# Ledger of designs, part 28: VH-VL binders against Transcription elongation factor GreA (greA)

Target 1, 156 residues: Transcription elongation factor GreA (greA), of Dehalococcoides mccartyi (q3z8e7)
Amino acid sequence: MVEKIPMTASGYKKLEDELSTLKVKRIDVIEEMRLAAMDKDMRENAPYHAAKEQRGQIEGRIKEIEHELKYADVSEYTDTNTSKVNMGSTVKLRDPKNGECCTYTLVSPKEIEPLKGKISASSPIGKAVFNRNKGEQIEIEVPSGTLQYIIEDISF
Below, E stands for the ipSAE of ESMFold2; O stands for the ipSAE of ESMFold2 at other seeds; V2 stands for 0.75 times the mean of E and O plus 0.25 times the DockQ between their complexes.

## First folded at step 15 (VH-VL; framework fv_libivirumab)

Design e5 (from d1 with light chain S57E; at its last look DockQ between E and O 0.40; V2 from the best seeds 0.00; counts 0 for: pae O 2.3 > 2)
Fold by ESMFold2 at other seeds, look of step 15:
Structure e5 (fold): chain C 156 residues (1-156), chain A 119 residues (1-119), chain B 112 residues (1-112)
Amino acid sequence: as target 1 above (156 residues)
Amino acid sequence: QVQLVESGGGVVRPGRSLRLSCAASGFTFSNYAINWVRQAPGKGLEWVAYIWYDGSKTYYRDSVKGRFTISRDDSKNTLYLQMNSLRTEDTAVYYCAREWRIFHAFDIWGLGTTVTVSS
Amino acid sequence: DIVMTQSPLSLSVTPGEPASISCRSSQSLLYSNGYNYLYWYLQKPGHSPQLLIYLGEYWASGVPDRFSGSGSGTEYTLKISRVEAEDVGVYYCMQGLQTPYTFGQGTKLEIK
């Protein structure tokens, strides 16, 4: 059983759009390679080697997106259960050492903006809060140390 | 508005001391780690010192260990760098920068204060 | 100490054309929590540094879409899809994985 990749419907759509764009760009890069290959000395053909490298990058990203789409677990934001943190939840975390709070919303991979509080379920914060209840203590490991928080509130 | 303002720079002889201050405003100072970063004239950026959000941990680059002391006073929203036994190579613009606990990003920098050490 | 190496050290770019800067680290910057602790800063002439990209790929507030960051482990790239006059300055990568935090040498970007 292959691990599913949680994402929103909008995140899934963004991946589909990126994939479509990359497939078009791949066609263009293959044509650039064909035109550059008309040069008689391939060992000194900088345009050919540049296009070949670009194609490799595009093929790699295409493979990555196809994997993400194949194993995507898409959820809709119609779940009104606020007892546990889930996709689309906004969670308020309180630092028990100084009483200050920070707020995070679980979003699809393509909507992630950590400094704006938008994180994935697979991020360090997301893993720590996912499927947890209000009042639970969580722990987040970062290079500078271990952080303790209490889930103060959950909303949608 | 969110800002950091450094002060305390000046011109001194080698072997003397200076204390730099960094005043924070517009955010909850106690939620962030703070760093000192310096830049010698015409050179790149060089990290100097770090203090954790609760003050429990401090770290220094090797060239300033034992000479510089970073500290914070959260009641005054102020970071300090005590610089003792100054050397010519400490000549630089000194910046303070706030660091997010989870993301370690330096998203707010001060304008810098200039320290010149010359004989 | 983690050594950060930037390439190229200078760029001269025609306005509207792309630019690319690479940064290599002497050790992986991928931490066990899944983040790559790699950052890009721009220092415009006469200014303090400003954050562009954090954790290898995410945009800081107010950073235009023409900037993008990618990479993992020991190899990272900052791209500017269409260089504008306001992009002039020195670009630094930094690792935030372990102290001492270290910067690359800087890449000076100029307009042709």
Scores: ipSAE 0.482, ipTM 0.761, lowest interface PAE 2.3, mean pLDDT 87
Fold by ESMFold2, look of step 15:
Structure e5 (fold): chain C 156 residues (1-156), chain A 119 residues (1-119), chain B 112 residues (1-112)
Amino acid sequence: as target 1 above (156 residues)
Amino acid sequence: QVQLVESGGGVVRPGRSLRLSCAASGFTFSNYAINWVRQAPGKGLEWVAYIWYDGSKTYYRDSVKGRFTISRDDSKNTLYLQMNSLRTEDTAVYYCAREWRIFHAFDIWGLGTTVTVSS
Amino acid sequence: DIVMTQSPLSLSVTPGEPASISCRSSQSLLYSNGYNYLYWYLQKPGHSPQLLIYLGEYWASGVPDRFSGSGSGTEYTLKISRVEAEDVGVYYCMQGLQTPYTFGQGTKLEIK
């Protein structure tokens, strides 16, 4: 009933790792608050108020991640059919001018890291490759010009 | 290790020339555009010149057009900036920075090389 | 040329407190492909610039999650949820939409 959040297994793992890190940071911030609170005059206790704000941000992010993990739908990214580019696909793009390749994986919005090759289906690269077959030529428009690639390989 | 290393800076008088080099390693140089960015002492960042990944496009800031020439030699993984008719306002630290074709991000910068133009 | 205007130009922050830096462009940096061609760089004292945020919102490699970028069109914001001593330096926004690429004036962040 609740909207599922599609993600790859690697994306799920990253959220788990971030959650673990945040829980450790929360412990540290609570200790900072405790130490700062030993000052009896809380009105002028900048370290206490800074730690309190930081804790609130950490708690908020923890709750957000816990929600995302609870409703994650990793099973939609099974390797059932790799004939066309879909969510979770990894595409190898060949530049026909020099033969060099670059690799991108279609991921959910929470997992986007373009410089690491993780892009959304709605990104310029994603729109160009989505639902395409191996061997197709694609074009990507960027401010500096039009880039042409051939889909050399599709994997999951 | 992905890196860019500039060289060729020095102290010269106005009207002279210098040639800066930027050596790339740890990545496929021919896949990236490369930029020169400079910073005068105590000042902000100023873009200088750009060369496209295949060398087909070059662009310059107006104040250096006709005096500076950017070029690349992909067989040596090296970018060059030939600086002619140097002026005192060209005094700066010069950085090279790689630019992604689709994302246009300058994600790797060199350490810079210092050019001082003075009498 | 696209003019990039940063505010404030100087910021002194108590460790652990938030910071916010604004960047305005003289024209939209949103391209028809859906990307905002806006970048944030940090230059720590004595160092070369390093990429923090690209395309307005994405983290560069190794950037702590206390940094975030937002905005679209002509208005962009870099936020630091809690400032650490290692965040000291000068922050620059840059547009990568068209040459000449242009930077904001810089915002110097100091610990007070």
Scores: ipSAE 0.653, ipTM 0.834, lowest interface PAE 1.4, mean pLDDT 88
ESMFold2 (binder alone), look of step 15: mean pLDDT 93; pTM 0.948

## First folded at step 16 (VH-VL; framework fv_libivirumab)

Design f1 (from d3 with light chain T99H; at its last look DockQ between E and O 0.62; V2 from the best seeds 0.68)
Fold by ESMFold2 at other seeds, look of step 16:
Parts: structure tokens; C-alpha cells; sequence
Structure f1 (fold): chain C 156 residues (1-156), chain A 119 residues (1-119), chain B 112 residues (1-112)
């Protein structure tokens, strides 16, 4: 089965808006390439090569967004299962070794900012906490070792 | 605000010792790994030493193993680098940098302290 | 040790024009948890290094939108969409996957 991509409704909207913008930008870049290609010496045509590279990046991002939107699993806050970590949840993780806490919020792919505590459900932290209850112990694998945390609190 | 401040640099002769300190403020020091990174005059960045958040792991670049010792005192929010048997090649600005446990990013660097080893 | 190789080693750019710096690692920086442990730092003249990009593509706090990072595995790119005078300095890539951590040689960016 194809892997679902959890995201918030606001994250889905941001991806739709970015996709629309990229499709317009693609049209502009294709025209820029056409105009730059009128220079007969392509080996010395830096504007053409820059535009070609930019087009490749735009096409790649469009494909990525279209995949994410196609397989998106949009979740909103609901009281039917508020005890478990879900999209939009904020989790407080306690390190049992020293009692110190860190806080992460599960966000849509476009909203990801790991150093600000905004992570995706598919990130190492997100996979470890998704669908888990308060009080559960989780493990996160990083190159420096295995980190163990306890889910101290879940909010939304 | 979040900051790291190095101290203890100076001018010393080869074969002598020097102890660098790195004082942390504005964040929970015990949650982060800390690194020493150095930069010789006119040269690039060179990683020197690492200590894990709980102090259980230390790593050193080969050229300083057995001569340098990294340590931390979380009660004082202070990182140390004991540098023994100093060589002229150790001449550099020494930076401390905090490292996130999951992301390994060095998001906060000190201003550096200068170590000069010359005869 | 993982060798990090930057290209070019120097760049002279007209203000307003794009710039691109590449970084190649001697082995993959993609860890099994899905993160690329690749970082970009800028050292402005007379200053300590500052983080620009972490985990290959995420922008650090306060970094202007004109900076972006991309790549995976062994090849990574830092792009500046429109260079400004304040962007001058030396850019370093670093791997944070395996000790000893290693930096690229640095790329000096200058204004023409």
C-alpha cells in the first residue's frame, strides 16, 4: 500500500498555494530559457544554463508537492481520540536520565522547522511519537546513539 | 539570551599546558552536546573535540588525542578543554559550539579565544 | 574520516546575481532515520561561524529566504538567489554524521 502523508489542513493549503505559484513560475522560466537560447553560442550562455537549472528545480518541487497532496492524510483536532499523538499535537518529551524536557509539534511538511520544535509525522521524532499515549516511553535513533524519552504531555 | 563565552587563551611555549573554558548561559546546558572547533590563522575550520550531553562520550581528532581532554561541569554550565603538550600546530582561535542531540546542528557558537604556541 | 570537498573555493559575484556552492562527501551523509547530516556555516570577516542550513535543507533562525540548501547522500548545494553585500565571507559545509566531524575547505565569497 502507498504510504499516507499526515498533515494539517493549513499545511495542505500551503502546499496547494505553493504548487499554484510554481506552475506560474515554470511558465516564466520556460520563456526565459527560450529567450536566452537565441544566443547562438550555448557554451558561453550563462543565463540559459541558470534558467535550465532553475526549471529542473521547479519541476522536481512540483512533482514532490503533487505526490504529497495525492497521498495526504489531512487531520484536524477532534475529541474522539484526544489522548493520542496526532497531526497538530504538541508533545512534551522528558528525558528520564536528567528530567529535562523538550517540546515538539507535529506539522505539515511546509511548516517544518526542527530547531523551533516543528517536525513532520514522518521525521524520526514524529514516527516515534505518532499514535502514542501520555506516559509511553519512546526511542529515537540518531548517529550519536539511541535517545529515550517519556511522553509527559500531549496537547493541541 | 543564549550564548557561549570562551576564555583561557594565551601565548605559551611548546610543550606547556593551557586550559580553556566555555561558559554557557540562556539555555539548559545539560541537554546539549558541546564541541571545540579551531581555526588556525588564515585557515579553515577544524573540529577538535566533542562531549555528549551527559558526559558519557568524548571524541577527539587524532592530532590531539592523548594531549587534550574535554570535560563539562553542568552545575556551573561550563565546558573545559585541557590542552597539554602544546605544539605550534595547535595555534588557532578556539570556538565552543553547542550541538543539538537529534539534529546535530551547531546553532550557537562562542566568539572564540586565541591560543598561540610559539617559542 | 569523511572527506568534505567544496567547489568552488572562491567566488566573485555581482550584487543581485545568484551564487551556488557545492559540497561533496566521501560517503553518504544520509542516516537510516531519514536525515542528511550536512550543515552550512557562514563566517563573516572578523566573526565566528554562524549556522545557515542544517540537515541539508532546513534554514536556521534568522537566515534570509534567499539562502537555500539541497542535496542528499554525497552531493549538496547551497544557493543564494540574489547576493547582497552582507553575504561576503567564507562558507563551510560540515558533516555531522560521524566523528571526527569534518568541514569542507571553505568557499570565499566576494563582491565584484
Amino acid sequence: as target 1 above (156 residues)
Amino acid sequence: QVQLVESGGGVVRPGRSLRLSCAASGFTFSNYAINWVRQAPGKGLEWVAYIWYDGSKTYYRDSVKGRFTISRDDSKNTLYLQMNSLRTEDTAVYYCAREWRIFHAFDIWGLGTTVTVSS
Amino acid sequence: DIVMTQSPLSLSVTPGEPASISCRSSQSLLYSNGYNYLYWYLQKPGHSPQLLIYLGSYEASGVPDRFSGSGSGTEYTLKISRVEAEDVGVYYCMQGLQHPYTFGQGTKLEIK
Scores: ipSAE 0.730, ipTM 0.862, lowest interface PAE 1.0, mean pLDDT 89
Fold by ESMFold2, look of step 17:
Structure f1 (fold): chain C 156 residues (1-156), chain A 119 residues (1-119), chain B 112 residues (1-112)
Amino acid sequence: as target 1 above (156 residues)
Amino acid sequence: QVQLVESGGGVVRPGRSLRLSCAASGFTFSNYAINWVRQAPGKGLEWVAYIWYDGSKTYYRDSVKGRFTISRDDSKNTLYLQMNSLRTEDTAVYYCAREWRIFHAFDIWGLGTTVTVSS
Amino acid sequence: DIVMTQSPLSLSVTPGEPASISCRSSQSLLYSNGYNYLYWYLQKPGHSPQLLIYLGSYEASGVPDRFSGSGSGTEYTLKISRVEAEDVGVYYCMQGLQHPYTFGQGTKLEIK
């Protein structure tokens, strides 16, 4: 059983960026080692040995990051903004009066099919749920009256 | 399968009563408004009555107000239309139709039940 | 009450040719939420009405792409780009904005 490493989406991106930076630094340090070796013998070459030590640190950190990215579980950590209704979200709306639910997915204009639960962000339902969190109460105005729902679930 | 089935139609004399039923299956009945729509022989469609999904609102066309009563029993998934003091002009095929409470579309209709009021 | 007026009341069309049916309402069917509460139904001979178009322009499930609805406010149009034999029947517009809900008089579509 391999242990998963929980992290946020922003944490994962930060590791990716650090990895990219370290790989560039590794190239630079290897070149520094090569240049230093041209000036002096290897036993007493302080610039060479300093670069060699730096390379060891960079290689070690690269291995750590590659392991963390390989076994990352980003789904356990989510930014607050990723928990809100957005384009592509599927929302489950619960009527607090009878406990029954309806499900809608925010889609692009070419995919709109309201009776199949596919609505635009500019529709009455879309405007009411957009950028809202699970548990929030929303209102939808229709000619038959004001409808109240609770966002019971948000998925993708 | 989503379905509405009407029953209770028949031939009656003017002034008599009938009770129409509309049995729903294949969907959560309590989420929808339901309508009665009728069609006299050779004529167009005519809306008759409406009941909101929670039963709190009912509406009737003027010619049936005070004579017809729409009701719903969500425990039986059944809509009713009590038709009192029937007149010859009430002769029609009666349909029940499911209405979406945001979109107001009548997407599912029954097959209809025939009411004939004649002397 | 909102009066719904259809034109024409009867239409005879050669298969493969287009058809258009107009519906006018006595007041705007565009609600403040952005929806047009206008519906088109087809009643084929011997059958119950079937939903074709809802909210002015959206096609109901299983409706062929040759059907389209357009319009806003008080003027609405149902178009059939290529009429087929299965399209015969009576077409009704309906407003679902306010009670009593009202239908147009119907347009009978026949094949020549």
Scores: ipSAE 0.712, ipTM 0.849, lowest interface PAE 1.2, mean pLDDT 88
ESMFold2, look of step 16: ipSAE 0.705; ipTM 0.848
ESMFold2 (binder alone), look of step 16: mean pLDDT 93; pTM 0.952
ESMFold2 (binder alone), look of step 17: mean pLDDT 94; pTM 0.956
ESMFold2 at other seeds, look of step 17: ipSAE 0.700; ipTM 0.846

Design f2 (from d3 with light chain T99R; at its last look DockQ between E and O 0.55; V2 from the best seeds 0.65)
Fold by ESMFold2, look of step 16:
Structure f2 (fold): chain C 156 residues (1-156), chain A 119 residues (1-119), chain B 112 residues (1-112)
Amino acid sequence: as target 1 above (156 residues)
Amino acid sequence: QVQLVESGGGVVRPGRSLRLSCAASGFTFSNYAINWVRQAPGKGLEWVAYIWYDGSKTYYRDSVKGRFTISRDDSKNTLYLQMNSLRTEDTAVYYCAREWRIFHAFDIWGLGTTVTVSS
Amino acid sequence: DIVMTQSPLSLSVTPGEPASISCRSSQSLLYSNGYNYLYWYLQKPGHSPQLLIYLGSYEASGVPDRFSGSGSGTEYTLKISRVEAEDVGVYYCMQGLQRPYTFGQGTKLEIK
């Protein structure tokens, strides 16, 4: 018994934007939990418990929005989703040194598979491309050195 | 279809030379660093040499530095290991392995080529 | 050089039972970009090594879900939830943080 959820293209867009914001906020809260719990005997600290509670609220809203988007019945679709790199975007990165490209999709934590091109917004690649436009140059730091790419294409 | 194939192994006496080749196919060779890894009979894996995706950086394990030279010819999709002044302790199966630039994973390995240094 | 130490060096397991292999590095493999540059390879008898786990915890393509990697910094674990006959071979951890890249000594997995 799954009902379709009617909405406008602008309503769908609003839910997508809220979802993107919540996913980034979730990343921040998880890092806040990590920092509060970092090393040794930090298990009973108030900052950790506050962040854990906030994470629960964020997870609940994310789940709700994902359901709404999954069963959305949109009468009109637009292509505005390709203007900037966001959650669900696929980016094509061109190496200016040899002209070759590689492709990455920003996905939720459950879907991460880096060698298949599925990365998180908090990964080195994700941080470099998030909120960027086609044509922008980015840098990615790895132990072997700094890698430079140009965002060749963005799709959704 | 994505593969690496080593060749050039053989039996040689100490002090002689061999040139190993590693032929790449099914992927964009110029996007990857490539490594040589060896395995002596009955022993574990031992990294030997590295060349960066653009050829600008090379590294060697200390025991082969000055004797071995790694190089790449991207127009032929081929990696080379020139091995001079070979010693009995260089006896091993030699593998080439591709390395991802960001993830450093060795996800594709060749079948290996055997080098035996014996009198 | 970063020293990689595996434990145990040999492991005999009844089919269907779990197995666990530990790898310790002489310095942290966690880089400032958030990745742990730690890798697990399996070398089956008569074969080249194959990648199982990369960056500490991600599974390579085609690797069964029963394999998992965990850990951070200087201590890492490879787990097999239910060992099968095809899992026999030698398991190696490797660090990919700095040259020379280094491998653990290997852990030979056998079926009882």
Scores: ipSAE 0.676, ipTM 0.838, lowest interface PAE 1.3, mean pLDDT 88
Fold by ESMFold2 at other seeds, look of step 16:
Order: sequence, then structure tokens, then C-alpha cells
Structure f2 (fold): chain C 156 residues (1-156), chain A 119 residues (1-119), chain B 112 residues (1-112)
Amino acid sequence: as target 1 above (156 residues)
Amino acid sequence: QVQLVESGGGVVRPGRSLRLSCAASGFTFSNYAINWVRQAPGKGLEWVAYIWYDGSKTYYRDSVKGRFTISRDDSKNTLYLQMNSLRTEDTAVYYCAREWRIFHAFDIWGLGTTVTVSS
Amino acid sequence: DIVMTQSPLSLSVTPGEPASISCRSSQSLLYSNGYNYLYWYLQKPGHSPQLLIYLGSYEASGVPDRFSGSGSGTEYTLKISRVEAEDVGVYYCMQGLQRPYTFGQGTKLEIK
């Protein structure tokens, strides 16, 4: 069973654009292999082996992107104004013990900077807040213990 | 600006006591756990003591347990280390360091205060 | 206690060349929440330690992009892609998984 992959509409489009580019590059690399294969000695054919290695990298990335697009969950990340935490949301978490707040934004993997409050949906904080409403209490497990917070505010 | 400033170091004979302070400014002190870390002359870093953000949990390295007491006063943004029954092996620079509750990173360290225990 | 074993203990590097420091832990530092509780600190001569890398691979604020951290479980590496004179000092790895928190022995980086 494969879990859905949350992403923004912008993130989805970036993957689509990369996929399109890679499919064109794949065609070019396959042609390079075909032309290099006209050489009679395949074991000593450096151009052929270089192109074959490059094709393997391209095929691997294509498979990754196709999987991500197939299982992408973008409907939760469209421009609907909802009270639930989603990709791109900024959440303010209140510690009920002392009333102090901390703020986190759910970002794509390339933008993760935990100490700056930029976390992924799959991080401990992200898992705890994802798809939750303002006012809900959440728990976050860390080695030092279980932390409890209340979702004080959600913004986009 | 965000900073931690240690004080209370000095030269003392074995068996005596010192109280170190660590004054915090520029951040919400009650959101962080705080640690004492020491460094003997010419040696590496050695964790000493820990206090949770709400003060409910304290931990000590074995060699100081029963002699040192860590505490915090959030109303004064100050961390303390009471050091009793000091020994020559306690000679070190003592740093306080704040710790993020979820990430456990020590991102802000004080400048250190020197404790010398000698006969 | 989790033992942190750091290597090499001393490193002499020509400016502009790469450097690599290894850190091994006696137990996995990967916690069930998905984080690796491993940290890299630099102590420059005459200064207190400063955070470079946290949770195995994230760069602290203001750390140059030539520093990178990698690894998981029990094996971790700090890399400097091009060493500069300002990088001299002692590098420590630390585990933040369980108390007592423990440091590696330190790696002194010098310019040759």
C-alpha cells in the first residue's frame, strides 16, 4: 500500500516540467547510444558506455517522478481557503504549560530548514499538525519526551 | 541580540563551592532546555548537566551527580549551576548552551566562565 | 552511554582542498520520529563552540555552503569542499539522542 504524496500545485508543475525535459533528454541519449553502437568494438566504446550510464540515471529519475506524480495529493493544496493545516501553511503552536508559541511552515523538501521553522509534512511536527484544525491539541515525540501543543493559528 | 553570558567562575580550593550563573537575553528562555558543558584545559567538550524547558527534569553526568545542582529562574531569564564539594578534576571552562526542544540542537553558546580548583 | 568515535583526530589541509571528518556512534542515532540526533560543532581558537550541522545534515544559520553533513544510523561525515583559513579549529560531533549527551574526541583542523 502506497501513501499519497502531498505537494502544492507549484510543486506538481515543477515535477511535470522536469519529467518532460527528462523524456526529451532520454530520446537524445538513446540516439547517442544507437550512433555509438555503429562502432564494431562495444567493449572499448567509451561514447556508448557513457551514454548508457547517462540513460540509467535518466530512467531512474523518470521512474521517481512518475511515482510521485501518480501518488501526488494536490487536491489538499489548491487555493481553497480552509481551516486545516496543509502544504504551505504556517502554524503557530502554543505550549499550554507556559503559553509560549513557536511557528512552523510546511515546505517542500528542498526548502527544509528546521531551526528557521521550515519543516516537511513528513517531519515529526508536520505529521502531528497535517490536516488538523485551529484549536486542536497535538503531540510530538522526541527522545526527551512527549511534547504537547495547541494549534493557535493557521495561515497561508 | 540573542546571547548567553556566564558568570561566577573563579579560583577555589578543593572541597569549596561556587555558583555559576548564565544570563539569557534576546529569546524566550522558557521555550528551551539548557545545558552546562565544560572543557578542561587542553581537553575536549564534556556535557555536565541538563534542565528541561519547564524545569521538571534534570540530568547530570555521573561524576558530578550529588555535588552539582542545575536550576533555572525563568522570571529572571537565568540558569544556575551550584557546584559543591569541588575537586581538581572540575577545573574547566564552563559553557551554558540552549537546546531546542524538538531538534535538540545547541545553537547558542555562552562565552564561558573559568573554574579553577587547586590546592 | 553512547560512545562517539571521531576520526581523524588531527587534519592538516592545504587551502582550497577538501576535508572529511568521520564520526561513529556505538548505537543508532536515528530515532523513531525520523530524525538523526547528530550534531557538528566548530570551536575556533579562543572561541566557544558554534553549531555547524544539526540532525545529521541540516546547516545552521550563517554556515557557508562548503560545509555539508551526511550519514545515518551509526556513521556520519562532515565535509568541507574547499578549506579556508577561517575553518581552523577543533570539530566535534555530538549525539543528542540520550543523556548523557556525548561528544567525539575532536578533530583539530590546521592549514599546512
Scores: ipSAE 0.698, ipTM 0.846, lowest interface PAE 1.3, mean pLDDT 88
ESMFold2 (binder alone), look of step 16: mean pLDDT 93; pTM 0.952

Design f3 (from d3 with heavy chain Y59H; at its last look DockQ between E and O 0.49; V2 from the best seeds 0.65)
Fold by ESMFold2, look of step 16:
Structure f3 (fold): chain C 156 residues (1-156), chain A 119 residues (1-119), chain B 112 residues (1-112)
Amino acid sequence: as target 1 above (156 residues)
Amino acid sequence: QVQLVESGGGVVRPGRSLRLSCAASGFTFSNYAINWVRQAPGKGLEWVAYIWYDGSKTHYRDSVKGRFTISRDDSKNTLYLQMNSLRTEDTAVYYCAREWRIFHAFDIWGLGTTVTVSS
Amino acid sequence: DIVMTQSPLSLSVTPGEPASISCRSSQSLLYSNGYNYLYWYLQKPGHSPQLLIYLGSYEASGVPDRFSGSGSGTEYTLKISRVEAEDVGVYYCMQGLQTPYTFGQGTKLEIK
């Protein structure tokens, strides 16, 4: 079985909405390319090349979303103190060296904002905490070194 | 308010020493690595030195290695840069910048302190 | 040391028009944990640098939506969809993969 991509129902819906928007935008960009291509000197057709680049970015994002939707595993968060980390969970990580904590919430791809503590299940932090219990020790590899944390709390 | 405030800049002759301080407030200082970044007049940004969140690792650009020492005092929420054997090419505005442990982003910068090394 | 090369070094843009700045690194900035350790900073005239984009593509807090970052590996792009007067300044890319951390030469953005 292919690996599933965990996400919340709201995350799934946001991806569907983004996909719909991108498909409409793709149509517009293809028309922009068609109109610009009426210029017979394609090497120096800046509007054509700008639209072509934009189309490539749109096609790439569409492929990502279609893959994510196809393999989505829409999980419901359960409200228990002993539940494992899942999509939508907020995880409090304690540094055992100084006792200080940091907090992360597992979110859908479009909602990712790492400096605000919103990370994906596939990010370095997400992979380390996903499906783990309160009290477990985890390691996160970063270029500056290996970071060790203890899962202090799981909520939401 | 999350902030970093540098101090200790001044005008000194070549070969002398100067100690810069960077005072942190509004966040848990011991959770972050801190960097010194400098900018010579009219020039671009140049990374100078780095100290890890727990003080266990330090790194320096080659041109200052052996002359500059970065340190931190977490009890005072203060970062230091001891600059020895100063040269005219060390003349710059010196910024301290907070670095996230996992993301390595420099999201908070100080206003800078000016170091002028001249005869 | 990882060399960071920006292009162009100077850019004059009509207000409301897009702008694009490229940054190339001498080696891949993609780490085994999946992050691209590439950052964009803006230094407005008379100010300290401010973070715009981190890890190649994430927007820092308070950064207008018109800024976007893309790329992976050795090639990265900062785009401003519609340049405004407040965007004037010098843009720097930086790698945060390994010390010594290194910046590009800077790209000065001006209004024409």
Scores: ipSAE 0.676, ipTM 0.839, lowest interface PAE 1.4, mean pLDDT 88
Fold by ESMFold2 at other seeds, look of step 16:
Parts: sequence; C-alpha cells; structure tokens
Structure f3 (fold): chain C 156 residues (1-156), chain A 119 residues (1-119), chain B 112 residues (1-112)
Amino acid sequence: as target 1 above (156 residues)
Amino acid sequence: QVQLVESGGGVVRPGRSLRLSCAASGFTFSNYAINWVRQAPGKGLEWVAYIWYDGSKTHYRDSVKGRFTISRDDSKNTLYLQMNSLRTEDTAVYYCAREWRIFHAFDIWGLGTTVTVSS
Amino acid sequence: DIVMTQSPLSLSVTPGEPASISCRSSQSLLYSNGYNYLYWYLQKPGHSPQLLIYLGSYEASGVPDRFSGSGSGTEYTLKISRVEAEDVGVYYCMQGLQTPYTFGQGTKLEIK
C-alpha cells in the first residue's frame, strides 16, 4: 500500500491551486505548440520544441501533484488539539529578551516555506520544538549564535 | 508596508566623517540583524558591517575596522553607520538590509544612499 | 574569508530560453543544523538587490516559479526555465555562513 502523505489543510489547498493553474497553463502551451506547428518545416522549429519541453515539465508536475493529493492525509495534522507540538502544529515562540513573538507551523517537506513560517520537523526550529509543551524553553543553533525562545502557545 | 530607507549620504573630502541612517518601518525591528552592504560605481556588492538583533555583536569588513561603527536604536527603529576617516575607496551606494536570525536571508533592502569621497 | 566564484560572469539569452548560473564556495556552506547558507539576489538596472533564493533552494516571496535553486556544500546553481525581459540584471550569490559575508562577482544577464 502506498504511504499516505501528511500535510496541513493549507498545504492541500496550495497544491489544489497550483494544479488548477498548471492545467490552465497546459492548455496555453498546447495552443502555442499548435500555432508554432503551422510552419511546414518542423526540423528547424525552435518555438515548437521549446513549447514541447515546457509541456513535458507541466505534465510532470501535474502528475506529481495529483499523486500527492490522492494520497494526502490532512486529518492526521488538522484538528489535532494536543498539549505537545506535533506535525501540523502552529507554535508561537516568545523571545524572552524583548517579549516579541514569531509563529511557525510544522509542515510536510512539500509545503516548506521558511520565511512564511512553514518549516519541517527536521529544520533547526522543528527539532527544537517537536514534542515539547507550552511554556518550555528551547534553544536553536545557528551560525551567528544560540537563540533562546519560550513556547508561548501551540495551536493547529 | 515593510521598508528600509537610508539617508545621510553626500559628497565629502577624504578624512572627513559622515553618519548614515537606516529607518525601518512595517516590521518589528528588534527581531532582525541588520547589515550595511555597499556597491562602488560599476562594481559588485560588498558587505560592510553587521549588527545582531539585540545589538550584542558587531562585525566589520577589515578595510573599515576602526573607522566605521554600526549601531542601532530599537526605540526609533533606526540603524546607523558612523563613517570616520573616509577614503576615496569608500565611494559607493550604501544599502541597509535586514537579516533573519535563523535563516540569514537579506529579504528587504533599502533604496541606497550615495557616498562620494573626493578631493 | 569564504571566496564565492560565479560562472559565467556574463550571459546573453534569447527570450523564452533557459539560463543557468553556477556558484562555487571555497568551503562548505552546509551548517550542522542542516541548512545551506547560500543566497541568490537579482539587481535589476537602477534598483536595489532583491532576494530570489535563500538557503540554497527556497524561493523568496513573489519570485516566479521559473526560478529555482539547487546544490549543496560548495556547488550551487540558479536556473531560470524561461528567461523573460524582466529578468535582465546582475545576479549575485552570497554566503551567509560566517562574517565577513561575501558575494560572488556577479553574472550580468542580457536579452539577445
């Protein structure tokens, strides 16, 4: 049996939106190929061959997304309400030095966008917070030094 | 709107001083390290100085050590670069750029302020 | 200091064609926390640099999908799958592993 692909509801929606966009782009690229093929000499038709390559890339990505959506397991990470950080959790980290907070969500590898607060469990932040409780102090090592945070809140 | 705005550039003779400012808005300034990066006319990017998010660490490129001082005033959301003993080779556009603590990305840059050092 | 070497230094590309820029560092940019501290910036003519790729392969906000970054350790590549007129400018790689932070020499991308 094919392994389920864990993801958040936001990640699932993002894949759906990308799929919809790609299907529209596929139609456009197929039309570009048709228009380029109006030239009788296909041997030297660079626009046709460029569009054909682009179509292959689009078709490949579509198949990949359709597989991921088919085997997505959103419920494992959505609607979980626990006292500990897990996949799909959103953590609010408080810097004890200045009281400011940052928010991160643990997501599957396909959904990672660090500057948007979407990180993997294997990232420096993910390793530090995984399976920890609200109120715990954590440390994150980066080249510029060791950062300390307190887990202010956990949600999903 | 997240932005950085540099000011304080100008034309000055060698050996003189200038103070550059970088005003931040639209984000929590105290959460970020800030860098000065310069670009001489027609040349590439050159990192100049760095200050940690809490101000506890500063680093400088060797050619400006002892002459330039980076500082921050988080109550005013402002970064400074005090530039003493200016030389003609310091002529450049100076940018400030914010740096994420964990990711070290320079995702927001200012528009730059021009410093010209000429006799 | 970590030396960053870009290749090529100049690139002239027909619109719609792919482009590839290489960056090599004098030492590994992979830190023990698992991140590659390598960044790509684009400086369009008359503008400030803008972040394209961070930590080797993640796309910054608002960057078109046609840009991608790859590589690890000492070798990194920026690819543009279909170059557009808006892509003209100078591309810089940067290491953010240790101060002094250092940039590559830049790669000037022009449209043929």
Scores: ipSAE 0.725, ipTM 0.861, lowest interface PAE 1.1, mean pLDDT 88
ESMFold2 (binder alone), look of step 16: mean pLDDT 93; pTM 0.953

